# Ledger of designs, part 7: VHH binders against Actin-related protein 2/3 complex subunit 2A (ARPC2A)

Target 1, 318 residues: Actin-related protein 2/3 complex subunit 2A (ARPC2A), of Arabidopsis thaliana (Mouse-ear cress) (q8lgi3)
Amino acid sequence: MILLQSHSRFLLQTLLTRAQNLDKAVELDYQWIEFDDVRYHVQVTMKNPNLLLLSVSLPNPPPEAMSFDGLPLGAIEAIKTTYGTGFQILDPPRDGFSLTLKLNFSKVRPDEELLTKLASIREVVMGAPLKIIFKHLASRTVAPELDRLVAIMHRPNETFFLVPQADKVTVAFPMRFKDSVDTILATSFLKEFVEARRAAALNTAPSCSWSPTAPQELEGAPKETLSANAGFVTFVIFPRHVEGKKLDRTVWNLSTFHAYVSYHVKFSEGFMHTRMRRRVESMIQALDQAKPLEKTRSMNNKSFKRLGLNEVNHTNSK

## First folded at step 1 (VHH)

Design d7 (framework vhh_sonelokimab_d1)
Fold by ESMFold2-Fast, scan of step 1:
Structure d7 (fold): chain B 318 residues (1-318), chain A 122 residues (1-122)
Amino acid sequence: as target 1 above (318 residues)
Amino acid sequence: DVQLVESGGGLVQPGGSLRLSCAASGFTFSDYAVGWFRQAPGKEREFIGAISRSGGSTYYAVSEKGRFTISRDNSKNTLYLQMNSLRPEDTAVYYCAAGEYDLWSSTEYDYWGQGTLVTVSS
């Protein structure tokens, strides 16, 4: 299981700082990239200091994916349900982005809870399909409109499957990499990851297994999606893993799993669960350190934030 | 004060064409991005398209791309919507709107016209 915050720390601080300093005329226009290749852009103009534009770029799903207008199914409704008044979804979104939100601080002064939810926009959007499935699991039911085998597709080679049942949900990740060296590194990492979780023996953690062949639960999946050259990782999720506050964390962890593996394959081999957790914590810390500590946020800070992430990656490689 | 006045609406047969105009007064028209919206009975208001302050960029809703053309004349303080190949489902009240921001913030417009009715029927 991956220990990641459900909200962007840097985005949250940006939103909090702006909400607390509306009396100060500022020009904000910067973007940054976070874990899982999510790109954010924030804009505020001096002419309308009460309006903040937040744009988010997500991995584009293929045409056959569970998506609508480039967003996962249920994302628009999840956004509207999760956030209060004083925001608007812009159509079209900012060029090069999947989603653009307009937040009007003159119509509503959001509290820290709402701003934290806004900083969790990635999780709200990416997790919309899983959240529906897991809310039913928490109630020990199955969503009647869903097929027996549910495919979640973020990109070519980044698809995973859910088999929802009333008592459990099986989540299977076919792992595929283009480079043969990356495939070997990924296979080694996944075996070590699974073994480290078993050795840690946490009673509340979802069970995790690795197999070189497709699990039986994936019967009926397209053959192309079963071409996993780094094996299959399977998690079994029980109601206890998605009750209360655990729901959002479980959705986040599953939604980011492929990116998490890809990150570790790219920079280091043979990482254990403990080392991966610390590496993620290091990335979050780097993002926190990269956030502007000085008064005005300018476009020059864009390069510094990106450099901070590169420095952490270089340090972790050593 | 700011005023936007739509004109050119009316009854047309399916397959016909209409040109809508929006006359602006009370503000510097060239400083504002402007766009067209419509609302049919029992439906929510929908975006049709927008044009930048200079007229150099135009943006359309996917469903109307190719049939509708937006243009502006800053010397006349006027916005236009050319509507071709009209269908019964295009029946709606058409509104023009002006925003202080460019396209990126123009879906929450500052100023609105009163609307002009377009009815497409045989």
Scores: ipSAE 0.000, ipTM 0.091, lowest interface PAE 24.2, mean pLDDT 73

Design d8 (framework vhh_8h63_2)
Fold by ESMFold2-Fast, scan of step 1:
Structure d8 (fold): chain B 318 residues (1-318), chain A 119 residues (1-119)
Amino acid sequence: as target 1 above (318 residues)
Amino acid sequence: ELQLVESGGGLVQAGGSLTVSCAASGFTVSSNYMGWSRQAPGKERELVAGIYSGGDTYYADTVKGRFTISRDNAKNTLYLQMNSLKPEDTAMYYCARDTPLWEGSFDYWGQGTQVTVSG
């Protein structure tokens, strides 16, 4: 199967086009939504054609994520390490966004590799806590400041846990869905997912199990997370799974696991025997989600009036 | 007991055509999602075509319009018809039964069949 790209194709194309046309004074102001409801906004003004503002809205950030300190553990350091000296984190970020980066193309001549990393901003930010834990695992150590149980919250109902040890890291996903039909479909999908892995005799991939009850490693987790209505999926990560180039792949897979399951459930076509079709369709749909949004006029004045909405302010009849 | 055996690979001139086949045993092709993946030296393995139990098909952008996946339920065999072949299509072609495996992997692979396109 074709795996989802870890970078935004639309964002990458926007960045490449801008980097290749720095001699042209342009005004750019676009906002769009992609896989996992990540929203992007790119702004370039004619007064400062070498400055690009990139704003990202991440899934269910804490209220504080509207501020500099609201980002996941290690995210700021990950951003600084990955992007270098040509960028700046703005405080406060653009209203309605978790993070705003100011890129100065006159300070750094970005190559395609750097622009691809910038287009992967979601993974850089969301994957930061996992990279800290897994880099220590690769060195057979444990990050000294971490609690025994590390909780990573993307959204309500999308919290997962890591239990870091020097020789392994246990990663547990309490699976909860709001809709009862989605819960049934997700439970069936997860059982099939685990059984398929067992049938394949994958001895080098991370081990995976499903249980209707919380694994022992989640002892001490908030009781609300123990009410997972689609069961618990547990992965065991060993140093071999996060050494070298495998680190980024493992981080991406774990950070997107709940979204991956949700998309398969959303595109359900009856029974689980059609799961493969839904998986491919979900991947195609996710890749096609990058669409520019109009900033000034999303609906005309007549539409707003007809729907009982307030009239758009740009309309003045006199 | 579950086996996938590919055949039909070979050397073809650019612009030519070739059909590769995959004989399945131990399960029914028509009841499963089946796919063709390829791997060129030094490159990642990629899914190029898939066929669902219901008969609908999927193609990667790199081969869409040139390749056609099909199956013969009576022979329990999967096919990939490759037209307008390019040197870039040179790869080992693998037949696989797709499952919801971690990282989008297939649960069972054949040993592959080599397709070489000369220019």
Scores: ipSAE 0.005, ipTM 0.191, lowest interface PAE 11.0, mean pLDDT 74

Design d9 (framework vhh_7nfr_2)
Fold by ESMFold2-Fast, scan of step 1:
Order: structure tokens, then sequence, then C-alpha cells
Structure d9 (fold): chain B 318 residues (1-318), chain A 120 residues (1-120)
């Protein structure tokens, strides 16, 4: 199941449309929000059709210890490395935004690859602290400005923690959900997720564990995070997990883990709710003494499901 | 060591049917949820359907609900997709994958894919 894209599809389409129509002087000035997470603004003026301003508002400001100039640690370097010399970071950013990038289409050739990277600005900025921590791990060092326990906040009430050491980094996810059904579904999913990884004997993948109580590594974390109602998931990252091209994948996986679990929970809840609705409808029909559903329909449903398996068995037998 | 091998694709007319299979090896198939994902020419990957490790729960994309059926045989280590009432929009390469490990880095396993073409 592919749940998430590394880039904003709407932002990518906006950028591709503009790059295709550089010959036309057009005025753009609009904003939107994605996943209740990040707010985007795009501006192009008729006087300067080759200049595009992209502004981004992060869902939570980074903690002082994890920020430089109001952005997550390493974000400026990540932006410069990813986008190159055709981009300028504006100071101050657009009012009400955390970051404003100025893209000059006269100085940078806007191919689809570059525009796709630009549409990934959220991941580039918010993943920057993890990249710093893991680059230090790859060098068997620890960044001197970091505390023993590092908190990463991607969304309100969604915080995960890193305990950086020279030989490993422990990553702990306190899992919390608002309603009891989501909590039960999440707990079940997480236990299955951890057991599946253990059963597969994934010697090259980061080790993973689940606990109903906070691991010792979270000593000193805010008390509200220690009462996570769906338990704690802990990963242990070694240098081998962040070498070369594995770095970006590890950062992506950790940055999207909570969203991954939440998606599975919502997906399971939706399916369960649909089944419960059908059950309730059946009970109402019985209570109202309404004509019951045709037995033929029920038999057809059972026959169809059984037919699928029979066709598979017939093919395998022949 | 982990291998996923799709088969059963081909050319079919609109309104026709196909059955795709995915043979799994190198891991404990019965312990993992499985998914079908497709990619049409010039487009990104689109999730189609998922099935729980036991087969007790199935999920479908809105575009295929009522037309496709996902199934598995844990004894034979095989995943299936029964495709009915095929439309031109269903033309794509179909891949099977281990859903549970999407965010597990190097354990993201995909098959080679099987081409489905719906055309007259």
Amino acid sequence: as target 1 above (318 residues)
Amino acid sequence: QVQLQESGGGLVQPGGSLRLSCAASGFTFSSYAMSWVRQAPGEGREWVSSISSSGGSTYYADSVKGRFTIARDNVKNTLYLLMDSLKSDDTAVYYCTTDVYEYSGPFQHWGQGTQVTVSS
C-alpha cells in the first residue's frame, strides 16, 4: 500500500504548469494547506514572470535547541544542497510563514526532477534534524549542541524522541490516539508490525520493539508523552542503516511512521464501521419486520467468494 | 532471498476478466499483510487492494470496489487478484508487495510486475 508521497502533488502541478508557461506573463497569488500540517503560498508577478516565491509555514516551530534562524537545525544547508544556486532564501520570510524561497527560472533550468525536489520542500526542511543526527552517527560522533534526549515534533500531539550516541541512535515513538477504538486498533497493529519484523529475521533492518511503558531512554521527557495510550515503539539505528543512499530512506521512514500507523488505524476503522453499519441495518430490518434480503443474494455473495477460491484451486490443480 | 513473482496479466477486452497471481518465497508469507499496487504508463503508483495476514480483512480502492477481489492461500504462499468488469482505465503494470514493511527500509519487497492491457 503506498500511503504517502514525498512531494506535494498540488505544489508539483503548480510548478510544472508555471515552468511550461514561462513565455506568458501571469500573476499568481494563492495559498493552501495540506494534511492540516503545512501551509503553502505561491506568488508570481507580471513584472517578474521568471521569479517564483514559495512560502512554507511549518505546523510547529522548532524548539530553540533544534533551530537556527527559526528553521529546524540543518534546514538551510539541506535547502542549499538540494536546490542549488538558482534559489535564494529570503530574510525576512513572507509575513505569517516560516520560510520563503525565491526561484529564478532564468538562472536554473526547471526540469521535472528539480521541480519534484522543490515540491518535496516539507520533507527536506522537516527531515533536516534527523539527517544531521544520522550523518554524525555515520561518522561515529554526536552533534555537540544536542541534549541527551532530542524531541522531534511534526504535528501537534505527535512527538518522537531520539537518543543520539556515537555508535547508535535510539528512536522512540510514544503512540497516542484520541478515541478508544483507534487506540485498540493501533495497539493491535503495532504488536503485529513488531512481531512480523521479528519473524522475518530482518538482520539488516533496524531492530524494533513495542512496550506498554516508556523505555528508560525517555527519562526526562514531558510527562504527557509518558502516558501514551497505544504504547511505545522503539527503533535502534546503527551506522549501517544510514550509510550512503540508505540515509534518505531511513529519515523518510522515521518521519512518516506515525502517519503510517494512523492511516492503517483509519483504514481499519472505516472498514469496521462499514461492517457494523450493515449489521445495524440488518437488525433494524428484523425489528421492523421488513422483508428480509433475498436468500439468492446472500448465496450469490457466498458463491462468488467461494468461486474465486475454486478458480484458484482449479488452476493450481491443472 | 525474498522473492515475489507476479503472473496472469495479458490483453483483454473491456468488460472481460483476468486473475493475477503472486508467488511468494523467502519469508513467512502467512505472517504478513499483502497488497496489490498498479502503475499506468506515465503515472505514479496507485494502491489497488490489501489483505490481512489471515485473510480475514480485505480493503479496496474506490476505483475497483465491487469489481476486484483479493484473496490469498497461506498453504501455497500465493496472493491473488480476481479482476472482473475490466475497464480501459485498469491498464497498468500490477505489482504485489509486502504492505507491513513499506516503512522498514531495505525490507520493501516488490515483484517484477505483470502487464494488464484492456483494449479492443
Scores: ipSAE 0.000, ipTM 0.206, lowest interface PAE 13.8, mean pLDDT 73

Design e1 (framework vhh_7nfr_2)
Fold by ESMFold2-Fast, scan of step 1:
Structure e1 (fold): chain B 318 residues (1-318), chain A 121 residues (1-121)
Amino acid sequence: as target 1 above (318 residues)
Amino acid sequence: QVQLQESGGGLVQPGGSLRLSCAASGFTFSSYAMSWVRQAPGEGREWVSSISGSGGSTYYADSVKGRFTIARDNVKNTLYLLMDSLKSDDTAVYYCAKLPWYSGSDAFDIWGQGTQVTVSS
């Protein structure tokens, strides 16, 4: 199975290339879709070659689960803390996006570490609520004002639950897929994933289990989530799993779990349909983190106003 | 101690307007998204509208979109629902609810006592 990092490789490469070539006036206007249908847009204009706008479209939870202008609880503060005063959050964001950041290379020239953090914007934003819960767990406390059962909703029908306690947090993923083939493939993958993880796990790794029925910890959860058609995956997180550098890894793994399963279901389906042969070979050779992700290079601005004229005007010169 | 108190309901004719208020205390109001939920006689609960903690994002059920406006005053710790062009189908007890982090539509914490809205001639 392919291990995913918290940063977008393509975004990082784009940022590094721009930082290395600030002496060249260029126009950039690209958008692409990565893992979990996260969409990125990067814009640089020839008028302001040191100004880079980064826009991100994140999974949209149901309206009733929104916080802080459509961003997760704690996200704005996490952005400010991670990127500092060298970055501006634009309000409103670019049309069709959840967040737009402004980076000025002429004021602060970020090093590779800061650019890698910027390329991790998805994790910084989507992981913010989990970081709050797990920082409390690391202190052996429970975040104040939390219910017994905390629901995190990435999308309609993509909800997972945390049962925070002072000594542990139980995290349960009702696995639901709309396509019957995806449901069968997901169920098979999850059973194999849990079995492989259990067999390979050392005493320090979070425990993981699969069940066709809801675990007792989900008592009181919304009825619609209890009919998960690909079963329930449960993790038990102890303070040791969220101490120091382990916090970010645990948050990333949990916040991307549904998407990770979805990717491998689609990979398995595609492998069964032999037309994906070239992608499989490329993945083996390069271990390209962008291969689990769909990405398309798209122009969001019509900068080629006269392209068609150039093709037709020289027919008589042949 | 967390508390929500709804007010502003009453009897109004079809096509009329009402403004509902919800006074919040006992928690950091600006840190939580807030919602209005209603329950008509003999019916289940229906989500009406939500507003983000800062007030920058608002969401509406299709049945009320264009007629209702949700707003908040974070200095006064008060949530509002401005209801225009009221219909008989809007008759219900209206509750305000504090949303926990990423809760589902029926998984609200802290329900107030509600305020009755009756639309009739």
Scores: ipSAE 0.000, ipTM 0.267, lowest interface PAE 11.0, mean pLDDT 74

Design e10 (framework vhh_7nfr_2)
Fold by ESMFold2-Fast, scan of step 1:
Formats: structure tokens, C-alpha cells, sequence
Structure e10 (fold): chain B 318 residues (1-318), chain A 120 residues (1-120)
């Protein structure tokens, strides 16, 4: 896949490079921030070249009611289940971070599958509450440790909600955008997205709806959340949607939904801006008959420039 | 059950034209955005073009704008790429891809690819 990945590309490349050079005693000490404001730190020392420390800082700490040791509910168990070998959770974590993992390359084979799973640490941690809720749904029960309304916050204004029940889980996304153009583009995209999903797989895919007003399931949510300017998108998840291999895909899709919409808004805005700029430039050239003509234009394309952007870029520099 | 099968590739001289087709089956074709993606020898994959479900909106990589046209026939469940003014740089394997309806802009199914070689 060139456009969507459940793992950090920079983290994966860092891990692959280290795995390919285990015979070289080099010091690594990198800290960086990615899309969704997740901060990473990777450390390898000359004295312990087979030990890699990976520290992760979440953009928003989960509410106390939904966190265990500063991590989302179920994160520790999800980490242990996903990695299971050659990994150790350090307590306390590195100063300034939510989680620190120690990977011993001398105890595990550093193949691409394992490293890709490690590079997906953000999704494993952030998706843990969803996995708990959906595993209970698959068994037609409700997780007793969670309230009626579960809030998942990636950023202060990117909160979405789950209402878990034994037979279904309602997932509601209040959609908010910073300016009126983005709001119009987002609203148009969301309506089309809902129609496309309804047509594509009526009997097998989770149902999806859009509304300008908050669904009743959000009755207890903060008023700021209910002021969504691009409407509300609601998914209804049934046991069949989270059984077996479908669980991880559903968790990933819901965890990235706001980013997905934002990406499409930015793509549409970028395309519109590029086309409008070309039209304006053409008009200026036509009207300014004394100005020298130029024939060359810079190229733009859909290549991603950096990890964490996860956007199609149509505004390449000249 | 989802299948995408490309055809129409081949050897063509610089300045020539080709029409690629992609036959889709096993899903409701008219409900999905569709894309063309290419991979040149020794290079990464490059997005070429995308088309909306209805065909009302199309998008192109800057490297192919004005030379390529993406089209679809929802009755025949077929995606097309009309390639004009071909350059040696257009030499690549061309893949038909189905855009994912959920998640980020991405592809969940790919065809086997069809080779396009632009050479004299």
C-alpha cells in the first residue's frame, strides 16, 4: 500500500535499518512527532547494541476512568498479546512519555512482520478500548469497566463516541472543521461517503448515516462536541462486523475516520486551489500584454512528502 | 471474489497512444472510486489518476495531466485509461485499484497489472 498504512513509516524504516545493521555498534537517539501528534523516541546505545528502547507519547492522555497506568483501557494487554516475545514494558516509562518498550534483537528474529507490528504501536495502544468493546460485542455482552458513553479523544477537537450494547455498538463522529470552505467540502464528502457505503454492501458492511444534528445516543456528551459544524456521522457495528479478521480492520477504520475525512478535505482544497491558481494566472497573463510570457510550470503530484502527513500533495514547491 | 483484470498494455513508440481497460467483478463497481497506479522499473508506486463513482470528478497526477484521460463505464463494470502523447518516462506496469470506502484514501484491491513500454 502506498497511501494507507496502520504503521509509522519512519518508525518502520528506523527499525528495519537497525535490524539490517545489528553487527554495527552505532548509537541511536531520535525523537520526532508524527501525524495525530504522537511523539516517538528511539534509543540504542553502544554498550547494549541489541537493545532498542521505543518510547511513545500520546497526544491526549485518556480520561482517568478509561486509563490504566496513563494508557488507554486494555493497552497493556493489547501490547502483550500483539508482541508477546522479546518485548518488555518498562516501568516507569522514559520521562515525558506514556509508554516505553524494550526490544531485545538477540532474543527475537527481526523480520518485517514483527517490525511492522512494532511500528503499529500507536494503533495497538489507541485501539485497545475499541478492541475490548468489540470483543464483548462479538460475545453479545458489554464490557463492565466502561460507562454508557465512551469518549475517544485523539485531539481536543477530534473526539468520537461509542455507545456499547450487547447486540450493537453505536459509534458517532461529531465533525468539526476550522473554516467555512473546509466545512462545505467536508459536508459534501460525508454525504457522498454515506451514500456510497449504503450502495456498496447493504447487508455486510456496518450501516452509516449522516445528520446535521447530534444523535440521541450523545445526550450526555459535552456541549462543545454537540456544536459540530459539518454534522454527525454514525456507524452501527453488529457482532458480524467484528468477528475474526474483521476486528482489526474495523478498529483501524474507526480510529482513523476523522483523519480520513480531513485528508479528503485537504485533497479537494488543494486540487481546487491549484486549478483556481492556474485559471487566475492564465487570466493575468492574457490581460497583461506587456509582461514576458513563461512556458514552464512546476509539477505537482500525489507523493507523500513525510511520515505523519498521510496526505496527497498537489501544492509542490516550484 | 473481488477481481480486477487489466488489459491493453504493450509496446508503443514515443508520441503514441494506448487505451488500458480494467474489468471489475465481484462487487458493486458503481459504488467505488477507482484509480490507476503505476510502477516503473526500480521505482516506487506512483498514483496516476482517480475517478469518482459517477464519473463526474476526475483527478490526475501532474506528470500526466493533459495527456491521460480516466473514464469508467458502470454498465460494463469497466475502468479505462486513455494515454496520449506517451513518453519514455511513462514506461511502467499499470495497476487498476479499488479505492477503500472506509479509512484513509487507499486501495484495498489491486489487479495483476499490465506492462506499458514506450520505446523505439
Amino acid sequence: as target 1 above (318 residues)
Amino acid sequence: QVQLQESGGGLVQPGGSLRLSCAASGFTFSSYWMSWVRQAPGEGREWVSSIKQSGSETYYADSVKGRFTIARDNVKNTLYLLMDSLKSDDTAVYYCARDQLFGEYSFDYWGQGTQVTVSS
Scores: ipSAE 0.000, ipTM 0.150, lowest interface PAE 17.0, mean pLDDT 74

Design e2 (framework vhh_sonelokimab_d1)
Fold by ESMFold2-Fast, scan of step 1:
Structure e2 (fold): chain B 318 residues (1-318), chain A 122 residues (1-122)
Amino acid sequence: as target 1 above (318 residues)
Amino acid sequence: DVQLVESGGGLVQPGGSLRLSCAASGRTFSSYAVGWFRQAPGKEREFIGAISWSGGSTYYAVSEKGRFTISRDNSKNTLYLQMNSLRPEDTAVYYCAADLFGYSTSPEYDYWGQGTLVTVSS
């Protein structure tokens, strides 16, 4: 499984293993980095086997307008609401981290659902501003603390924008990729994505558009953040898209949109290379069975030509 | 509004092949990315693979690499899973799922079928 998940797999496994083995005194002190450049640290001491410290370092500190005590706006409230009384936010957090949670397995023995939610701490924290904006939209109002244009930075060099209004929220993604091949693949994917969504009923899903130039809603954004080389994708979110259980889904989909495109591009590259290799191997095998004496590097060159394949790392035998 | 119905499940011997179908109705099938999942007795639902809206891109779980092939026919509103070299551990209920936002191993797909049972035994 290399596709996007709402939780950290390693964190979930660590939490489940600890919760199932609370009778064992252990010493844990692990630090690792996962997708989105989020860094985790887990500590358990032999003296306090029922206490687990979870520290999280976010990839980008949120801008002042979208932060409170160094965390995304609404993160503290989201943590308290999601995890309940068995958890405490440490102030200050562990040095070098954005957030430190103290989990007390003696106060509550968390079930698998709660541990899965805890393993989703990145989504809970980084999605908090979106949840505030969309809860206000569901009530047909605008959060009073927000500017007209809200910038959200989920990963290094990734920024998307929201224009919150009482009746709708416009969400715009400037799409930029470092590699020229990735840029071409991303642009093709985004055009296909928008065309496919246009065919869908808009009353069940947010409307979507693509443009090579910045939409009017991004007027006033810093020009450097509008340097998109794969175009701009704009979603329009209405109250119906954030009602009830749809709220969490919409937040997740928007928070992971850039990652979906990036994974699509990465996997398209991998599948293309793998497909070409496997097709050549299949042809060589078939030719070996039919004409074994023709198995040479020259025959491999013919196989590439017959398949219409141009492989960058073709081995030259002379 | 998309309704999904799986078919083609049944008993097959180890080493055999089976083709599953997923028929879509209610909305334009080509608007959705679609995927296959399976659930064996006593286990969690497991991602197998997914195919993009146009059919131009496919994604597979590492463990199924090379044995399973996903395809779609938008003119028939049908998704297919070709399963080759089947093993007893492939025994499971197979589900198709559709998502307007696309690719995910997450069970957060918008629409799900009822499932079709595949049993691999001698």
Scores: ipSAE 0.000, ipTM 0.173, lowest interface PAE 18.5, mean pLDDT 73

Design e3 (framework vhh_8h63_2)
Fold by ESMFold2-Fast, scan of step 1:
Structure e3 (fold): chain B 318 residues (1-318), chain A 117 residues (1-117)
Amino acid sequence: as target 1 above (318 residues)
Amino acid sequence: ELQLVESGGGLVQAGGSLTVSCAASGSIFSINAMGWSRQAPGKERELVAGITSGGSTYYADTVKGRFTISRDNAKNTLYLQMNSLKPEDTAMYYCAADIWGSPYEYWGQGTQVTVSG
């Protein structure tokens, strides 16, 4: 299996193929769905072979306080900074999509690095609020537009919180699962995850802790958040954790943390299900083997019936 | 980003023992579970043993009681201790990891184990 990275591999391959064949007039108009229900649409017309339209639909609408025109706070600036000249954000976007980008291959030399960045559009957009907070942290400041407690919502049960300060940012994950078995498995995993990180603590890795009760930093959060049934995981991010290449890694790790825990739970459950099924099958086999005499007796009776020997007493009618 | 490198394979006599190892490097913090799968030429790949970060283990019926999976978290190394080896255990053994944030498993290049009769 291929490991999924920060970019859409199918999107990257589509972009590379188009960039290598700009001399050919082609018609492209298709869409697809990837991990986390992100939808992509790519369009190229024969009339404008150097123009590519990329539309993206996000499954997790940004929080009201951190959205502008349906995109996360800072998304527009992140797009401009990452892609530079030759890209345009279309207004309105394609019907049914959150964002539409227009790439002009006549104005932008499409190298693999640029196309890889374009294929990472989901992370550029969704990571924008975290990048704003962490860039300010790296400069020992706090963005003036932010509240004391910042909520990031991917899904109703996947909301996490940041408390930005000039010297550190506290990130708290209320962990909630709908199924009781998943809750038990997640709680066990989280305790071990925290303990493993504590045992292997390094200056380059953010510290983390687990608690059954809400940390003080979540004072003022919605009451439903405070009833997290798998506890609370808290990370403390210092400027050193968001310098240089560490910025993107920290943003990715925090953005995917809930998915990581959920996937671990599903993987563990799958292993247990397979073991239980095999155990039941083994028990059935053992029970069958415990009574081999009955099977042997049945076969002997069947053989005698075929030979007619035990039929001599079946009827007295002529 | 994550690299898995297997070692310790080789030739062993039937009834003997062998330990294969898998060293993980790179994004080790992203690993939530690891396992060993094997594949002989022309056969389907089968999962023989798995271990989660929580220490839960799985063993295929074909190896249960003979193989033991373990992990050294300080060295980021996965082990498979194989006892009472049979000619049927001859295969390429692959280390696999279930990775944080990925719906896909990552696989190493494999290490050959040959059991002679």
Scores: ipSAE 0.000, ipTM 0.184, lowest interface PAE 15.3, mean pLDDT 73

Design e4 (framework vhh_7qbe_3)
Fold by ESMFold2-Fast, scan of step 1:
Structure e4 (fold): chain B 318 residues (1-318), chain A 118 residues (1-118)
Amino acid sequence: as target 1 above (318 residues)
Amino acid sequence: QLQLVESGGGLVQAGGSLRLSCTASGFTYAMGWFRQGPGKEREFVASISWSGGSTYYADSVKGRFTISRDNAKNTLYLQMNSLKSEDTAVYYCAAELTYFDSGSYDYWGKGTRVTVSS
């Protein structure tokens, strides 16, 4: 089971191990893929043992309007601000990757806090556009280069929208799942999630609502995004939610919201009673069979009578 | 930071009963119990939704254990009946935080030890 966290656990362990063993001769050259299909590559050579190259490949290139040189808008500035001296962005990046960072342990020895931030490189890069929008909100302004409706696409089925204004930013998540069981579980989870937040009386947290239909703020969005099969979740972000240290938390929470819902759907699905799972699957199958696949050419009263009895038996979920 | 404190563990004879409690220092969404026996990986025991309307159990405890919660007291319970030697483990309380500014979604207690003697 996946535990959601702001950093790559494997990347953090790799960075900590290297930082703690700089006196030990080690050659590293390997890559791996994590959840959300982000690919990482780490290289350390015996020739340059104090240099670590970290390369990252994003699963979906951002649209041109929201990108600079294949990276999300603001990513370069976010990297510079977060990591500081001792880190360089290589141009060009490693072949087949979106970004390559060079870490020089002889120039600056990072502490555990900084290495944890480095292990969060995915969140720093993918959260950069949100950070731009929310920094403007914190200043009670709107970024002049942005459209009324801003689309953020982490994956094809995980697009969410922001409507930036000077006093607030509305964030809307059309919730779509590929699996029918996941859709049912996600819908149930989202309704309970919104209800629980209301019951918790979270006066300092962003307001949250759920609707089966698209909110007015999505007016003008492509029709395919309005066909969400698990409803729409809307958050309203005020300047207080993005001031100071809250900025990074709000960006991370919004950037990971779909993954958060998916995690809990998998949790519920994995622990669902076997009989209930089979019942849900049977219902989906029965609904699919009820749809006419072909134009029928029969007029037999006996056949119709048998189908009527079968329909009565089919509804017998006792 | 959310804190979870488990209690109610102890030594019990096979066939006996124990009730575990877990008190949260604040609001929690979904909650559950996990356990880790000697030489084993941590495994799922039971979970409960915020409203209490949905509960899930591991096959090994189904029919013997009952999970419940009291939201007014921020407390989770696990009633364990017909205990077996295989139930010997450290039991951990787990909770989800729904606070948007927390930065974390999962919290765990330090555990409470249950020993079932034959």
Scores: ipSAE 0.000, ipTM 0.355, lowest interface PAE 10.9, mean pLDDT 75

